VH-VL binders against q86i44. Designs and how they scored, part 24

Target 1, 197 residues: q86i44
Amino acid sequence: MSGQNILKCKKCQLEITNKIITNHNSDTFHEQCFVCKLCSTPISDPYFTDKETGDFYCAKCEVIRNDQSKPLRESLGFCSLCYKYFRQNEDILTIDLERYHIGCLKCTICKKGINNEKYYREKMTSKLSNYCCEDCFEKVDKCNGCNSMTLGQTLLAMGKNYHANCFKCFKCSEIIKPNSPYSINKQTNTPSCQKCN
Short names: E, the ipSAE of ESMFold2; O, the ipSAE of OpenDDE; V2, 0.75 times the mean of E and O plus 0.25 times the DockQ between their complexes.

## First folded at step 10 (VH-VL; framework fv_guselkumab)

Design s6 (at its last look DockQ between E and O 0.02; V2 from the best seeds 0.00; counts 0 for: pae O 12.0 > 2, off the site)
Fold by OpenDDE, look of step 10:
Structure s6 (fold): chain C 197 residues (1-197), chain A 125 residues (1-125), chain B 111 residues (1-111)
Amino acid sequence: as target 1 above (197 residues)
Amino acid sequence: EVQLVQSGAEVKKPGESLKISCKGSGYSFTSYWIGWVRQMPGKGLEWMGIIYPGDSDTRYSPSFQGQVTISADKSISTAYLQWSSLKASDTAMYYCARGPRYEVITKFGSYFDYWGQGTLVTVSS
Amino acid sequence: QSVLTQPPSVSGAPGQRVTISCTGSSSNIGRGYDVHWYQQLPGTAPKLLIYGNSNRPSGVPDRFSGSKSGTSASLAITGLQSEDEADYYCQSYDDYLSGYVFGGGTKLTVL
């Protein structure tokens, strides 16, 4: 009986009959199983695995997870970005109670290391933060909704950039979601949701 | 396929210097830590140290700090373990092993998934 | 002498279940660090057997299982086979030593 080596998904333990995803450990997965637990995006390098649950997390979502474990990170002496231990003689950057190696936290625009000098922060709804150095701040586009800098994912509408939560109906003030239909008042150049059209 | 290939067996005298090598292939060499593990004859595994070839960040076991030097040449995907002056007590099998990815050496990823074949070092007068 | 304590030897007959314990402390397993297991066949390099307390790499039979509780971990082998005769090592991380730590190893003999 030629024991057909049935390829099984490492995550769900079911047979893989379609596309096979193979990780760096040569473990095989269903395409739908090798996704981030938080955002459901297909996993690409770098990614993290919760070794207790076996769940995968993309780099962005891993930051969120680590935020939830802030007290533990602090007690263990981990950098909030690279997750390496701090060396006894290393300079540490502290921002909003998070600790970073000097040079780990970088400007989103120019990729220079953020130091204890002047910096700007954009906090996203997902609790992810983007940082901008002083040199780049003046060059960064501002949100037409809140007039704050736009460093991460933005919505382009009417030739202007918006934070996702800042693109709102002019009439009812409800957030217009990405890819949702909206109309533009040509006189005022303001958006209106479908309900208010 | 991920492989770690170590240099051949060495026979040395006390006081001599030695540098052994571990060449990685089949993966991004600069993206994984490489550890060295000693196993004396008939004894257990002992972690010596670990290096990240991407930036040459090196960490040693307290027992081996100052006793050996761990280095890497990322241009040829090779890690090294070296002694300035060998002792008879250095007689052992030495393994290199691939450690965690990137800079992450947290409690969730600090293991060795691929091992070299080992290098036997014999130090005798 | 090892930071992680293992029994020096265990034995079992073919088909039996055997367990190998790995006892740590508050500075390693008790800190929440994962435990990993390696199999070393006679005259060979160690091989990763279990990672992250209970995960099996590809190619490792499901007869091998790992668990962790408190300051200790355990490797279980069901349906013991002659080919399982080897040395087994647990491994974790220790805050006090600021580094990787291995157990003393357990020699498994298949009777």
Scores: ipSAE 0.000, ipTM 0.528, lowest interface PAE 12.0, mean pLDDT 82
Fold by ESMFold2, look of step 10:
Structure s6 (fold): chain C 197 residues (1-197), chain A 125 residues (1-125), chain B 111 residues (1-111)
Amino acid sequence: as target 1 above (197 residues)
Amino acid sequence: EVQLVQSGAEVKKPGESLKISCKGSGYSFTSYWIGWVRQMPGKGLEWMGIIYPGDSDTRYSPSFQGQVTISADKSISTAYLQWSSLKASDTAMYYCARGPRYEVITKFGSYFDYWGQGTLVTVSS
Amino acid sequence: QSVLTQPPSVSGAPGQRVTISCTGSSSNIGRGYDVHWYQQLPGTAPKLLIYGNSNRPSGVPDRFSGSKSGTSASLAITGLQSEDEADYYCQSYDDYLSGYVFGGGTKLTVL
């Protein structure tokens, strides 16, 4: 049953009949076959391949896989940032049911670890946040839309900083994307998208 | 004044569905985790799960995973606890409680600083 | 049932000192996780009493204090008053349960 023009998955060697995932070497895969062996997330650069098994590992899971203390510490869990398993009697910082070594979380600005009682966090995605120590918090710009700090991606609009999702049309509240046209009401100093002006 | 106001007591039969509510006021509802805690009659407190209403990130205690649904409607500052099919063993007081502020991190870990008045759910045949 | 063990009851006369223990294991308190305490007055919702092992929220009298050592924590109440009659719960985090855990509760009776 050999056929011309049949794409085969490099991982499982079976025909690909739907979405095709291609790596940097032009190998092709099923979408479910080009995922991290440990966490099942879709693979993106950088990634690692176990030559003997053909399994793929994301950067995070490669650290976990190579931690030589894993057998001793597996039941204790691992740090969500450095991916090293915890040792017995380590102090643990728990944030949102995720666990971290003391000091692994660092201020985005000054790069010092958590050494004060209070830090600030800016959520970027469901799994990614930026952090700011109390000393640096007073110096960081605030979003002019939501009045929360801006540590990550920002949009400069009307001479002010905004989170990318916080610069909105005054009339319809839709996000005004970067470089999208908008008008300014000079009397109220408010932006309007093209649809509303 | 930070306040969590829960829906009123419920008397239900086994197999019925139920959705109870917890409305937060006096603070930024979408900035804090909300947890649910069960207290069976004459018994102690059991953590059921938490939700971050800002993006609906929801975490369940393993004992309650698949048994209840935790959700939130941030437009009305309300969190919910829901059963698709009640059992007599679900008879209990249910509390919502405010967890930590997402944007402010402390070394003290997570605790519940404000609690709702509770919703008594009675399930009997 | 609960991985944090508290005595079911404790009692004392007004003015006395009482302590309530919260005994855990290496997967929770012994892991270094903080212990928090809640007071539940009869017929009411729980109220935060102590957080971060020993810190008192605003409005909690200084006769309430908390401590942690090894795999255990303790709540101390000095100058016992009739309004202290309540149930008391400790709370921490447990690695194996991957979540928050409460102690079984201690009923404090003021004689």
Scores: ipSAE 0.117, ipTM 0.609, lowest interface PAE 5.2, mean pLDDT 83
ESMFold2 (binder alone), look of step 10: mean pLDDT 92; pTM 0.939

Design s7 (at its last look DockQ between E and O 0.06; V2 from the best seeds 0.00; counts 0 for: pae O 8.9 > 2, off the site)
Fold by OpenDDE, look of step 10:
Structure s7 (fold): chain C 197 residues (1-197), chain A 125 residues (1-125), chain B 111 residues (1-111)
Amino acid sequence: as target 1 above (197 residues)
Amino acid sequence: EVQLVQSGAEVKKPGESLKISCKGSGYSFTDYWIGWVRQMPGKGLEWMGIIYPGDSDTRYSPSFQGQVTISADKSISTAYLQWSSLKASDTAMYYCARGPRYEYITKFGSYFDYWGQGTLVTVSS
Amino acid sequence: QSVLTQPPSVSGAPGQRVTISCTGSSSNIGAGYDVHWYQQLPGTAPKLLIYGNSNRPSGVPDRFSGSKSGTSASLAITGLQSEDEADYYCQSYDDYLSGYVFGGGTKLTVL
């Protein structure tokens, strides 16, 4: 009797006896397990996975995560960073109209806790905002496009770091997407998209 | 196989301190919450609290807040429940149980999928 | 009093269908939290019977089913067997208490 390989849910580790959801990595889930962490809606493409927690977020909620809508975030009762519920009487840090557990908000570089002192924020449209403490700010690489700090994923081109949306064609100002072909003007050391080459 | 093994039965007097243990095996101990549940003799299940061994985040039921201390030693995959001063009313069966995966309680809530065998605590003068 | 209300006892004859209700409120079941069920045989630790309102862990017979509607949940047992005699508990999460909550438990007697 070929031992029927019990299909287990990647999230809860229990057997899947009903509908099987399979993601792009061939991981299998219960229907109720493959849902958005915030809205509890079944996940459909595109979706985002938190690398630290493994939680899934739908596209809509991912936008909310990156949105500075204080009223909405407050209504949800979640930390803007870890998205864990606030405990009763828990001390909360409020920065940039966002609420955080004490200790959740850390410098991306040195991992020092941010405590409402001078800090710098790198806002990303598709990811959580990164923060930098004052001590590390001077040591952080600057985007060659916008001259602001680069804390998250960056594109390295011509020996310089760029935010993804900051790497633009010098001629037409269109964003050059990652892995897209571009040319470098050797005289000006500027990128040109394929259309402008 | 996932297992939770609890320490043996305890007989104590009022006023004494007690620490009981729950050792997890067969899974990543730091990735799952571990909960404690009280069951008084002939009574129902009462959630006491949970701890995430990965970062020692601990949450208590309001009824048990300040009455007990929940802790964990991730190096030996063990969770603890302790009293500083036992009362006769603490006489009960205490269960540890594996709670949700990851650090968060979701909108769906969470369940306890694996349970220890229980530790009977008897407090009598 | 338990936040979730269960009947103290239910009984049925072998082969019959029995249901155990779990009544909550807007702060728990009504808030959208899942209901889970546990079986506790006499002298044993509780065992997860139903999770996520209607899912059965491995090893749980299909005679056991769960449902949820509004502020209430229900456990149904079809084809009742003598071995089903046990205490059954529903469990959920409550926003007001900010914690897990159990029903008061139901003793099922097989006649």
Scores: ipSAE 0.012, ipTM 0.530, lowest interface PAE 8.9, mean pLDDT 83
Fold by ESMFold2, look of step 10:
Structure s7 (fold): chain C 197 residues (1-197), chain A 125 residues (1-125), chain B 111 residues (1-111)
Amino acid sequence: as target 1 above (197 residues)
Amino acid sequence: EVQLVQSGAEVKKPGESLKISCKGSGYSFTDYWIGWVRQMPGKGLEWMGIIYPGDSDTRYSPSFQGQVTISADKSISTAYLQWSSLKASDTAMYYCARGPRYEYITKFGSYFDYWGQGTLVTVSS
Amino acid sequence: QSVLTQPPSVSGAPGQRVTISCTGSSSNIGAGYDVHWYQQLPGTAPKLLIYGNSNRPSGVPDRFSGSKSGTSASLAITGLQSEDEADYYCQSYDDYLSGYVFGGGTKLTVL
């Protein structure tokens, strides 16, 4: 009855009358049927098959298709400087409940990235901070008002270094700006502003 | 070379459906968000929505939520903007534009670095 | 009316410096969101000019610069040239509207 072999495409079940593609199991396909669903490149080993649709995926696109990282990366959060999601098992630097990639923050003095090593912080305002690595911290001058390091702007007053907001009138606690007149109590070595003269 | 090539101009009547396309090339299409921007004649730019083609995560401007459908077919590196029933007020130039890489929070740092040439849609009786 | 306010037009002579303002509010620029700028030459698609407040993409001349302060941003163009004649748009994100927002656009005329 049958004098000729008829080859059918395993994917679409239709007769193959042109180029025949075979897999390692000797299944036969149309050239256009044995391609990756996502990138359309010809399938070669290793490849993957979706059991419900019969679609094929190359190894690269299988990773994309089964990306289980979306819920995880959203749960891990993102870097507060570059706004990229964290990946699983990245080293994360946490400061005041904010999270950063290791090395995204830089030492103010040497510009090297701040790692999970010892570091120091100068809080300049409620929202701004400078950071300093351990090596540079050992070289930094300290504020005579608060005894903390001076990384950013400083002023020289009474022969000493101060943060901009740390040189204050002894009597009223108001900031004495650079070039503003003030007096010095010789016995206590304390400054007084004009209003408290 | 990164390119976004949009489908050609359309002339339609109110009530008709329409699907316009934006094909990306010269980069990994599934690594970046794609946004849609409307520009009505003589007016400025208005953001409509953004999609990540890798998993079809789609976000709409509230002004366009429910008015259009944004979709993508990553197998052919193409994003779509679709109306089920056009209005005369839909007459405008529509741009697609490449947004940030997929790992960015779309709320932060989201700018459009490459733009399609635009698709003019005219809707009139 | 635009959430981000830009002047409708600015003008300058060749070689001059001009600035284009982009004024927002506490729900957008004031919430800490970046400002980006686009140039749209007549009859063409927009092109990214400045991103992340002050960064220039490759190919954008250094005479274009951006800045952000408080609830406002500014695009500065120095050494103005005839080819700079275009529409300019700022863009940010707004918490109240839950979306990206563009300024109304500024037409730059080179005299």
Scores: ipSAE 0.013, ipTM 0.522, lowest interface PAE 8.0, mean pLDDT 83
ESMFold2 (binder alone), look of step 10: mean pLDDT 92; pTM 0.943

## First folded at step 12 (VH-VL; framework fv_guselkumab)

Design w1 (at its last look DockQ between E and O 0.01; V2 from the best seeds 0.00; counts 0 for: pae E 22.5 > 2, off the site)
Fold by OpenDDE, look of step 12:
Structure w1 (fold): chain C 197 residues (1-197), chain A 125 residues (1-125), chain B 111 residues (1-111)
Amino acid sequence: as target 1 above (197 residues)
Amino acid sequence: EVQLVQSGAEVKKPGESLKISCKGSGYSFTSYWIGWVRQMPGKGLEWMGIIYPGDSDTRYSPSFQGQVTISADKSISTAYLQWSSLKASDTAMYYCARGPTYRVITKFGSYFDYWGQGTLVTVSS
Amino acid sequence: QSVLTQPPSVSGAPGQRVTISCTGSSSNIGRGYDVHWYQQLPGTAPKLLIYGNSNRPSGVPDRFSGSKSGTSASLAITGLQSEDEADYYCQSYDDYLSGYVFGGGTKLTVL
């Protein structure tokens, strides 16, 4: 039984028995399915596809659509990472007073999307997105100075990791800069800057 | 089994463009960094750069910054190394290698645990 | 010039112990970054030999060992065999270069 390859319309998913419209992606449509949603005119290049509904819009109607949707877009705001506007009813992640698309904000360690409120942030303010997911948190070294995560280059001293600004003289509490000389008290295992040495 | 398969040997002339490939299999391609390493004839290993295919985060060695372009197509689990204009001095073996899963470098160092077979690039007039 | 310094060559007789040094600086090994070693047999791609200063991947004989101290690392090979003849490279990370660094490589000859 030669299984007749039934051509289906990508939009309505029904069998195409009449005229077949093929777009530039080689997708097949009914003639009545490949029309502009606004003006119902057969689609010609260039055209636009609504990513949410899958509806098609001719170039003229796309302009109208964009104008009509502008207030809504502005009201919804945009992602702090990708700067794309949020869609209506889209799930949004709010972290540290910033809003993100789900999946846009990623763990610094494993680069998986942070999609929930179970996250950790490094206290370092110099980097915009030092976030860590819950799964990676326990695997991340903690700064011996501040006991927060180290998600960047760290200073290793006395067998412990430090943020650069967390490695301080035990005596005067001043930051010991990377590659600056310091002494170690062998009894207390504490660092002292050159001035205090 | 984790495998990195590189494209075949290339013979080019100076001034020509070239793009070589490295296809990963047997693991989550988007979850590991891919590094490129150059080895000139009779010379040592030189790190060129590294890319995270998941988001195309790319880092270059200072020596290779602006000299090459590293890219990836995660849809086909392939990393690329390309030149816009080859030089005779680009004649070398080029290796891709799987790097770490971590975005940041920790003391538990990033190493390359699996290597491609290498792509020999010969640039001669 | 390689950021990590290795002797260009070492040699030993079968059954002997040989060591390959890898000397770095405060910006790489001295910063606490681990050192890794690769073996490259003639005409082949490099293979991970030691990771994390002293760990052996599966399939690597226990006669290979790695160590790290201060700003330097060392690869030791005991019971040297003819098949050990290869190039060996140390690798780490360097803060100054913000990147991975390899040693210059050491050619091991089995006499």
Scores: ipSAE 0.006, ipTM 0.529, lowest interface PAE 11.7, mean pLDDT 85
Fold by ESMFold2, look of step 12:
Structure w1 (fold): chain C 197 residues (1-197), chain A 125 residues (1-125), chain B 111 residues (1-111)
Amino acid sequence: as target 1 above (197 residues)
Amino acid sequence: EVQLVQSGAEVKKPGESLKISCKGSGYSFTSYWIGWVRQMPGKGLEWMGIIYPGDSDTRYSPSFQGQVTISADKSISTAYLQWSSLKASDTAMYYCARGPTYRVITKFGSYFDYWGQGTLVTVSS
Amino acid sequence: QSVLTQPPSVSGAPGQRVTISCTGSSSNIGRGYDVHWYQQLPGTAPKLLIYGNSNRPSGVPDRFSGSKSGTSASLAITGLQSEDEADYYCQSYDDYLSGYVFGGGTKLTVL
């Protein structure tokens, strides 16, 4: 080796600074680049390539790669709740660009299926929401902090319902957790956390 | 060795029902799609539909939707193509063919790697 | 009205090279979907000849080759032999049909 040439990985075209793998065509690769795309094992003969991406596959994983139902099923997609692929002619409920079987989402209160009719949502996390049908919405308590409905676990404080993250110190706006002490200003009917007392 | 063995030739009259079979062996039957392909006399290949025997997920070509029923019995590794009322225009050779597994890693499209020997269906008035 | 268009027939003398075209559209080959080829010898079931545009399964001679460009694909047969006389079909996937599509087929005649 002269040390005058920059060795580039044939797959990624980046400089090789560590271990060098050479195939039978005298091409050079990073160790992590000359492995099977699916199982990450080192490539052995025979091996297969995807001509568009340059990915390599061992013989076993080439069988898996040749599983070509994905274009059919990919165009149909899957339910974001049960993860079952859709069939043609299924009714689909779409919320925030996510797709669900009709009836997979249920009203938290009455357990009726949510469909494309009127419904209400309480977003708990980026991946978890509670849902409520119109009839049950008329009966549900609202959070005294944000004035949105309360469907999941609630905090009763000062005789009122709050979401867990909506009961905040009036002075500093920090969340007052359910088991944390707080004071009440009787003139303003506002809570203050222990720190702001 | 992967094999797809189809039921024998059928001679039927218009209006009769028919169910032809395709038995898979030498592989995990429930892990691969099975497709049905029609070839009318002197004509080319036409994809009719495909079934995943593992959960009976079934997809039809628009040209065949409502014209046939595709089903499978995974307990005996057999896929079926069925007509409720045959027409003379159903006279054709029918092939089953093994498609991909359920888990598809690539976006490059599916092919059929093993084919049955075909079942000739003749519908004569 | 085939979504993939093939010439109805092609002929060649023994030893010659022949090419069979498969012309699609933006909803199939033009979206980047692979083209596969099947050989159907007289009186037999179709057999996979080329998959993934250009790959040969075990047992297929290297005188069969496939390629894809734009919205079209091509099957080439060199060193033509009498046993190559068969029907040849291309196959792909089409977004509008949400399914697999075959070309209309090409009858290869060896003179």
Scores: ipSAE 0.000, ipTM 0.412, lowest interface PAE 22.5, mean pLDDT 79
ESMFold2 (binder alone), look of step 12: mean pLDDT 92; pTM 0.945

Design w2 (at its last fold request DockQ between E and O 0.01; V2 from the best seeds 0.00; counts 0 for: pae O 8.5 > 2, placed apart)
Fold by ESMFold2, look of step 12:
Structure w2 (fold): chain C 197 residues (1-197), chain A 125 residues (1-125), chain B 111 residues (1-111)
Amino acid sequence: as target 1 above (197 residues)
Amino acid sequence: EVQLVQSGAEVKKPGESLKISCKGSGYSFTSYWIGWVRQMPGKGLEWMGIIYPGDSDTRYSPSFQGQVTISADKSISTAYLQWSSLKASDTAMYYCARHPTYEVITKFGTYFDYWGQGTLVTVSS
Amino acid sequence: QSVLTQPPSVSGAPGQRVTISCTGSSSNIGRGYDVHWYQQLPGTAPKLLIYGNSNRPSGVPDRFSGSKSGTSASLAITGLQSEDEADYYCQSYDDYLSGYVFGGGTKLTVL
């Protein structure tokens, strides 16, 4: 089993025969199916899903969808997770120059709010992270590439867990993406990308 | 072992260009913000900006916006600080430094957990 | 001029306790932002000493401690030793500057 298979689009359920678009959950899409419902631009992180319709919304259009008063957005600033504007004098959590409501940070595992000063973070993009409370951190698996926790995009390769960006060719250190072919050196139990094998 | 190794000292003339480097090792380079900090001779520390090498998101202090370029090459785990035209006032020590992620962070504000050794840039008068 | 104000220098004899203050404003420490501390030994890069107001990373002795109150923070060093002679910087975040801010630094001299 070298990791090549036929994929179906999560949005339309039809086979993908050419360019494959992948999100952070390892869901796959046609290029034309992974677009914002309102503005039709290609989706990038962060994005939002309407659970009733399955439609995707970009960050800009999500602000429009949930805002009762558009003129206030430029004067007040908004939460980087829920994209709702801050009320005057709210307490604001600031991480890496991003601003959040205290109540918007939740443990990815137990879904309870992060209510103490200590928590763990798995960065997925500059603007998107998974969070883990201290109690749940004791129970999570670690990436076999970097030895940090695995909460977000998780790849099972060679019987072990990896972050999507941590499964690399042993010879050239380039990332071996999902569905990319690779070989296993049986003597060393190490992966090699197709070009290095 | 987390390490940030910077390029060697530079002696330049006003008007010349310069690009200094910061190579990260011992961690997942693409998953951590890298910042740049200036220390002028006999002075304190000044934050210049940060980059997330995973997607090249780059942010500058207002005092340095338009004055320098911060970039990264994730294929060789290296961040860069670049001037198109050096001034004598750019004479300083320049440090790269990393934000924490994955393990433990605090709620309000972020710190720099590992620092490079510094690159001394001297621009003659 | 530094957004966070530190005394330019402090001194103490071996074995004594010294404190280094870091005074901010309502747009930084007074807004609730954490204060972090760095030690810069002569000729070396800064090193993280205290993060999140009072937490010590591994390898930092417990004779170093930090606290925060109102618009100010304090670094305390007990049992002062000659190897503690260094520059010390506080760091926080400021709303108006939209970024990280450092104190002006404090030179600690061990007498």
Scores: ipSAE 0.255, ipTM 0.656, lowest interface PAE 3.8, mean pLDDT 83
Fold by OpenDDE, fold request of step 29:
Parts: C-alpha cells; sequence; structure tokens
Structure w2 (fold): chain C 197 residues (1-197), chain A 125 residues (1-125), chain B 111 residues (1-111)
C-alpha cells in the first residue's frame, strides 16, 4: 500500500483533497484557507501574516488594519514586533526600551515563545535580533570572540565561529572583515590583519 | 528592473483640465500602492495620496482631498493624477512613487522605494 | 509649515562628517512611526536613502546612516563627497493629520 503522502493544510491542519496552494516557504494550504482575513480574497504577494493569530492579510488590508487599531495602540500601548495593541492588564515582555507580547518573540532554535524568564539575544542590526531560550542556549554555537551565541551571520575562521565584528586582529584589535585577507601566527594561532602582517 | 515612467511636461492655462500618467514596469503593478507627491518650485515634498491598483482603493491627504483625482488602469499598469480645473498655484513638479512590499517594512514603515522621473506642470495665464 | 522640522541648510568640507536632524512630535516620530530619508540631487527625482530609521537600500554607501530617538531622527554622512550635495528629506506618518508627512528638506552644500 504505497503510503500516499497526505498533504495537510498548514492553517487548518486538515487534509487537502482539492486544489493545493503552495507559498514561498513550500507550505501547503487549502484554497479557502489561504485568503485575506479582512477581505476574504485569495492571497497574493505581497502579504502579511499576523504573528499572534496566524491570519493572512493582503497588502491593502494590512494598511487598513493598522489604521483601525490606531486609537487602541495609543491608549493601551503596542508590541514593538507585531505592532498590535496590548490588552488591558496583559503581561508583557520588556527588552531594553521596547515592549512585546508574551510569546511574540520566538526562540530561533525551538520556535517557542520567549517569556519574561531568562533568555539570550543576538543583535545583528538595530531591528534584527535572534532570541534563544535558556533551554536551547547550551546547544547553540558560541562566538569565539565574545562567547555569545552565533545564530545569525557567522564568520568561520581558523576553525572557529565569530560574529562579524568579533573577528579582530590580534595586534591592532581592528575588525577583520569577511573575506578579507589575514595572516595566522602559527605559534600563537592568532590572526593578524594585512596591515600588521 | 522596477521602473516608473511618467508622462511629459505640461503647459496649461487656468481653468483647463489635465490628466498626467505614471506607468509601472518590472513588478506586479496590482500588488503595490502608488503614491503621488507634489513639489512646488523651490519647495519641499508634499504627499497627495495613494492608490492600490488591484482594486483602485484610493486615499487622499486631507490637504488634497477634493482637489485632485487619483485613478489607475491596471490593464496597462498605469496610475493617473488629474485636475478638473487647474489653478496657477498648481504649478509644480509631480512625482509618482511606489510603496515597498510588506516583507521589507514594519507596520509603521511606510515609505517610497521607487520614484518616477517627475512631470512638470506649468499653469500660467 | 512642515510637520517634521529640518534645518534649512547644512554644509561641510570633503571628508567631514555632517548630520541632518529631523524633529517631530508625539503624534509622529514619538508615536513610534519609522523615519525614512530621501536624497534629491539637483534637477532629479528623490531617491530612497534610508528606510526604517537605519536601513540602507542596495547601492547606498555605508557612509550614510540613520538613527531615531524619542521624537527626533538624524541622518549622518561621513566622509563627505562632492556628489553628496543635494536636498535631503525625512519622512514619517502623523496621527493627527492621518497621513504621510515630509520634513521641510535640508540643502547640503559641500564646500
Amino acid sequence: as target 1 above (197 residues)
Amino acid sequence: EVQLVQSGAEVKKPGESLKISCKGSGYSFTSYWIGWVRQMPGKGLEWMGIIYPGDSDTRYSPSFQGQVTISADKSISTAYLQWSSLKASDTAMYYCARHPTYEVITKFGTYFDYWGQGTLVTVSS
Amino acid sequence: QSVLTQPPSVSGAPGQRVTISCTGSSSNIGRGYDVHWYQQLPGTAPKLLIYGNSNRPSGVPDRFSGSKSGTSASLAITGLQSEDEADYYCQSYDDYLSGYVFGGGTKLTVL
């Protein structure tokens, strides 16, 4: 009995027996499931996924949704990730000066929601960060420069992982950029930039 | 390559009607908002309004509401800005511009990533 | 009167660092809306320079940087070059006006 690979809809988790819609992530959906939550039209690129509900919104309706929630965002505050307003007396996570819904930020490894317990952050840009829960942190590779997790862009040099800004010349402490030439001192096993070589 | 090409310069008299165009290419025209921006001579940029060509949903700046009409013909990937009766004060450069996809912006990050070359409109008696 | 306030002009010598400020209020930048920057060379259309406060589109040199704090934003240009002579505009959204807003523009002169 050739195990017919049953295709399931990622939204409703039911079997797809008719037309299959596949998104850019190779996720499969029923035709009726891959629709905009507001206008109920089939989704086409570009579209937005609500991080809390998993609902899809077309580009047009996303703008409308933002406008409609404006008064509530002003009165109750809003999440810096999904930009939805907070409910009254809702527990929130505060990181630096930013506020988030509990569970809105996800662990990069296990995809569970980050809560107000111990967590780790890798900041790649002002707006882009990776987060890791305490359970997963011990299993993640660490930067040989700063000993923090390396989940994002990693430079492999001398058999070790580095953040881009953490691979530095041993002599002058300047950052050695990815794919830039450097020398290795064989005695000390340390890198030197071209200027210091 | 994404391109927005606007119609040529216009010289008009007060009271005349005018419709200028902006043709998009190199992308899905119906999936992006198109905006119009005015720049009077020697002045700054002013947002006029936006249109979603997919369904022609249109939004205007309060300052331009009722003064102009924004429309689109998705069959030829073209957006329009029109006046029923021009005034001397309408003399300006007019730009069309595209909004980016929502994958590259935050909910609060509405901006214009591609611009037309501009259409100069001169209204004089 | 522009909702976002910019200095009308700034100047610098080649190789210098210059900054252009964009001052808003609690109804726009202070509300959390992102700030974007455009460069307009003389006689040309505006070009996107910075989006989302600090992000550079492809083709924009790293000597251009943006930042946001409180009710204000700033564009910094390091290693100033002659080709940087242009008008610069900040842009955001305003709740009170229910619309997109631009700064008044800043003319940058390279001495």
Scores: ipSAE 0.014, ipTM 0.533, lowest interface PAE 8.5, mean pLDDT 86
ESMFold2 (binder alone), look of step 12: mean pLDDT 91; pTM 0.936
OpenDDE, look of step 12: ipSAE 0.007; ipTM 0.495
ESMFold2, fold request of step 29: ipSAE 0.083, 0.015, 0.066; ipTM 0.580, 0.552, 0.585
ESMFold2 (binder alone), fold request of step 29: mean pLDDT 91, 90, 91; pTM 0.935, 0.930, 0.934
OpenDDE, fold request of step 29: ipSAE 0.011, 0.013; ipTM 0.528, 0.531

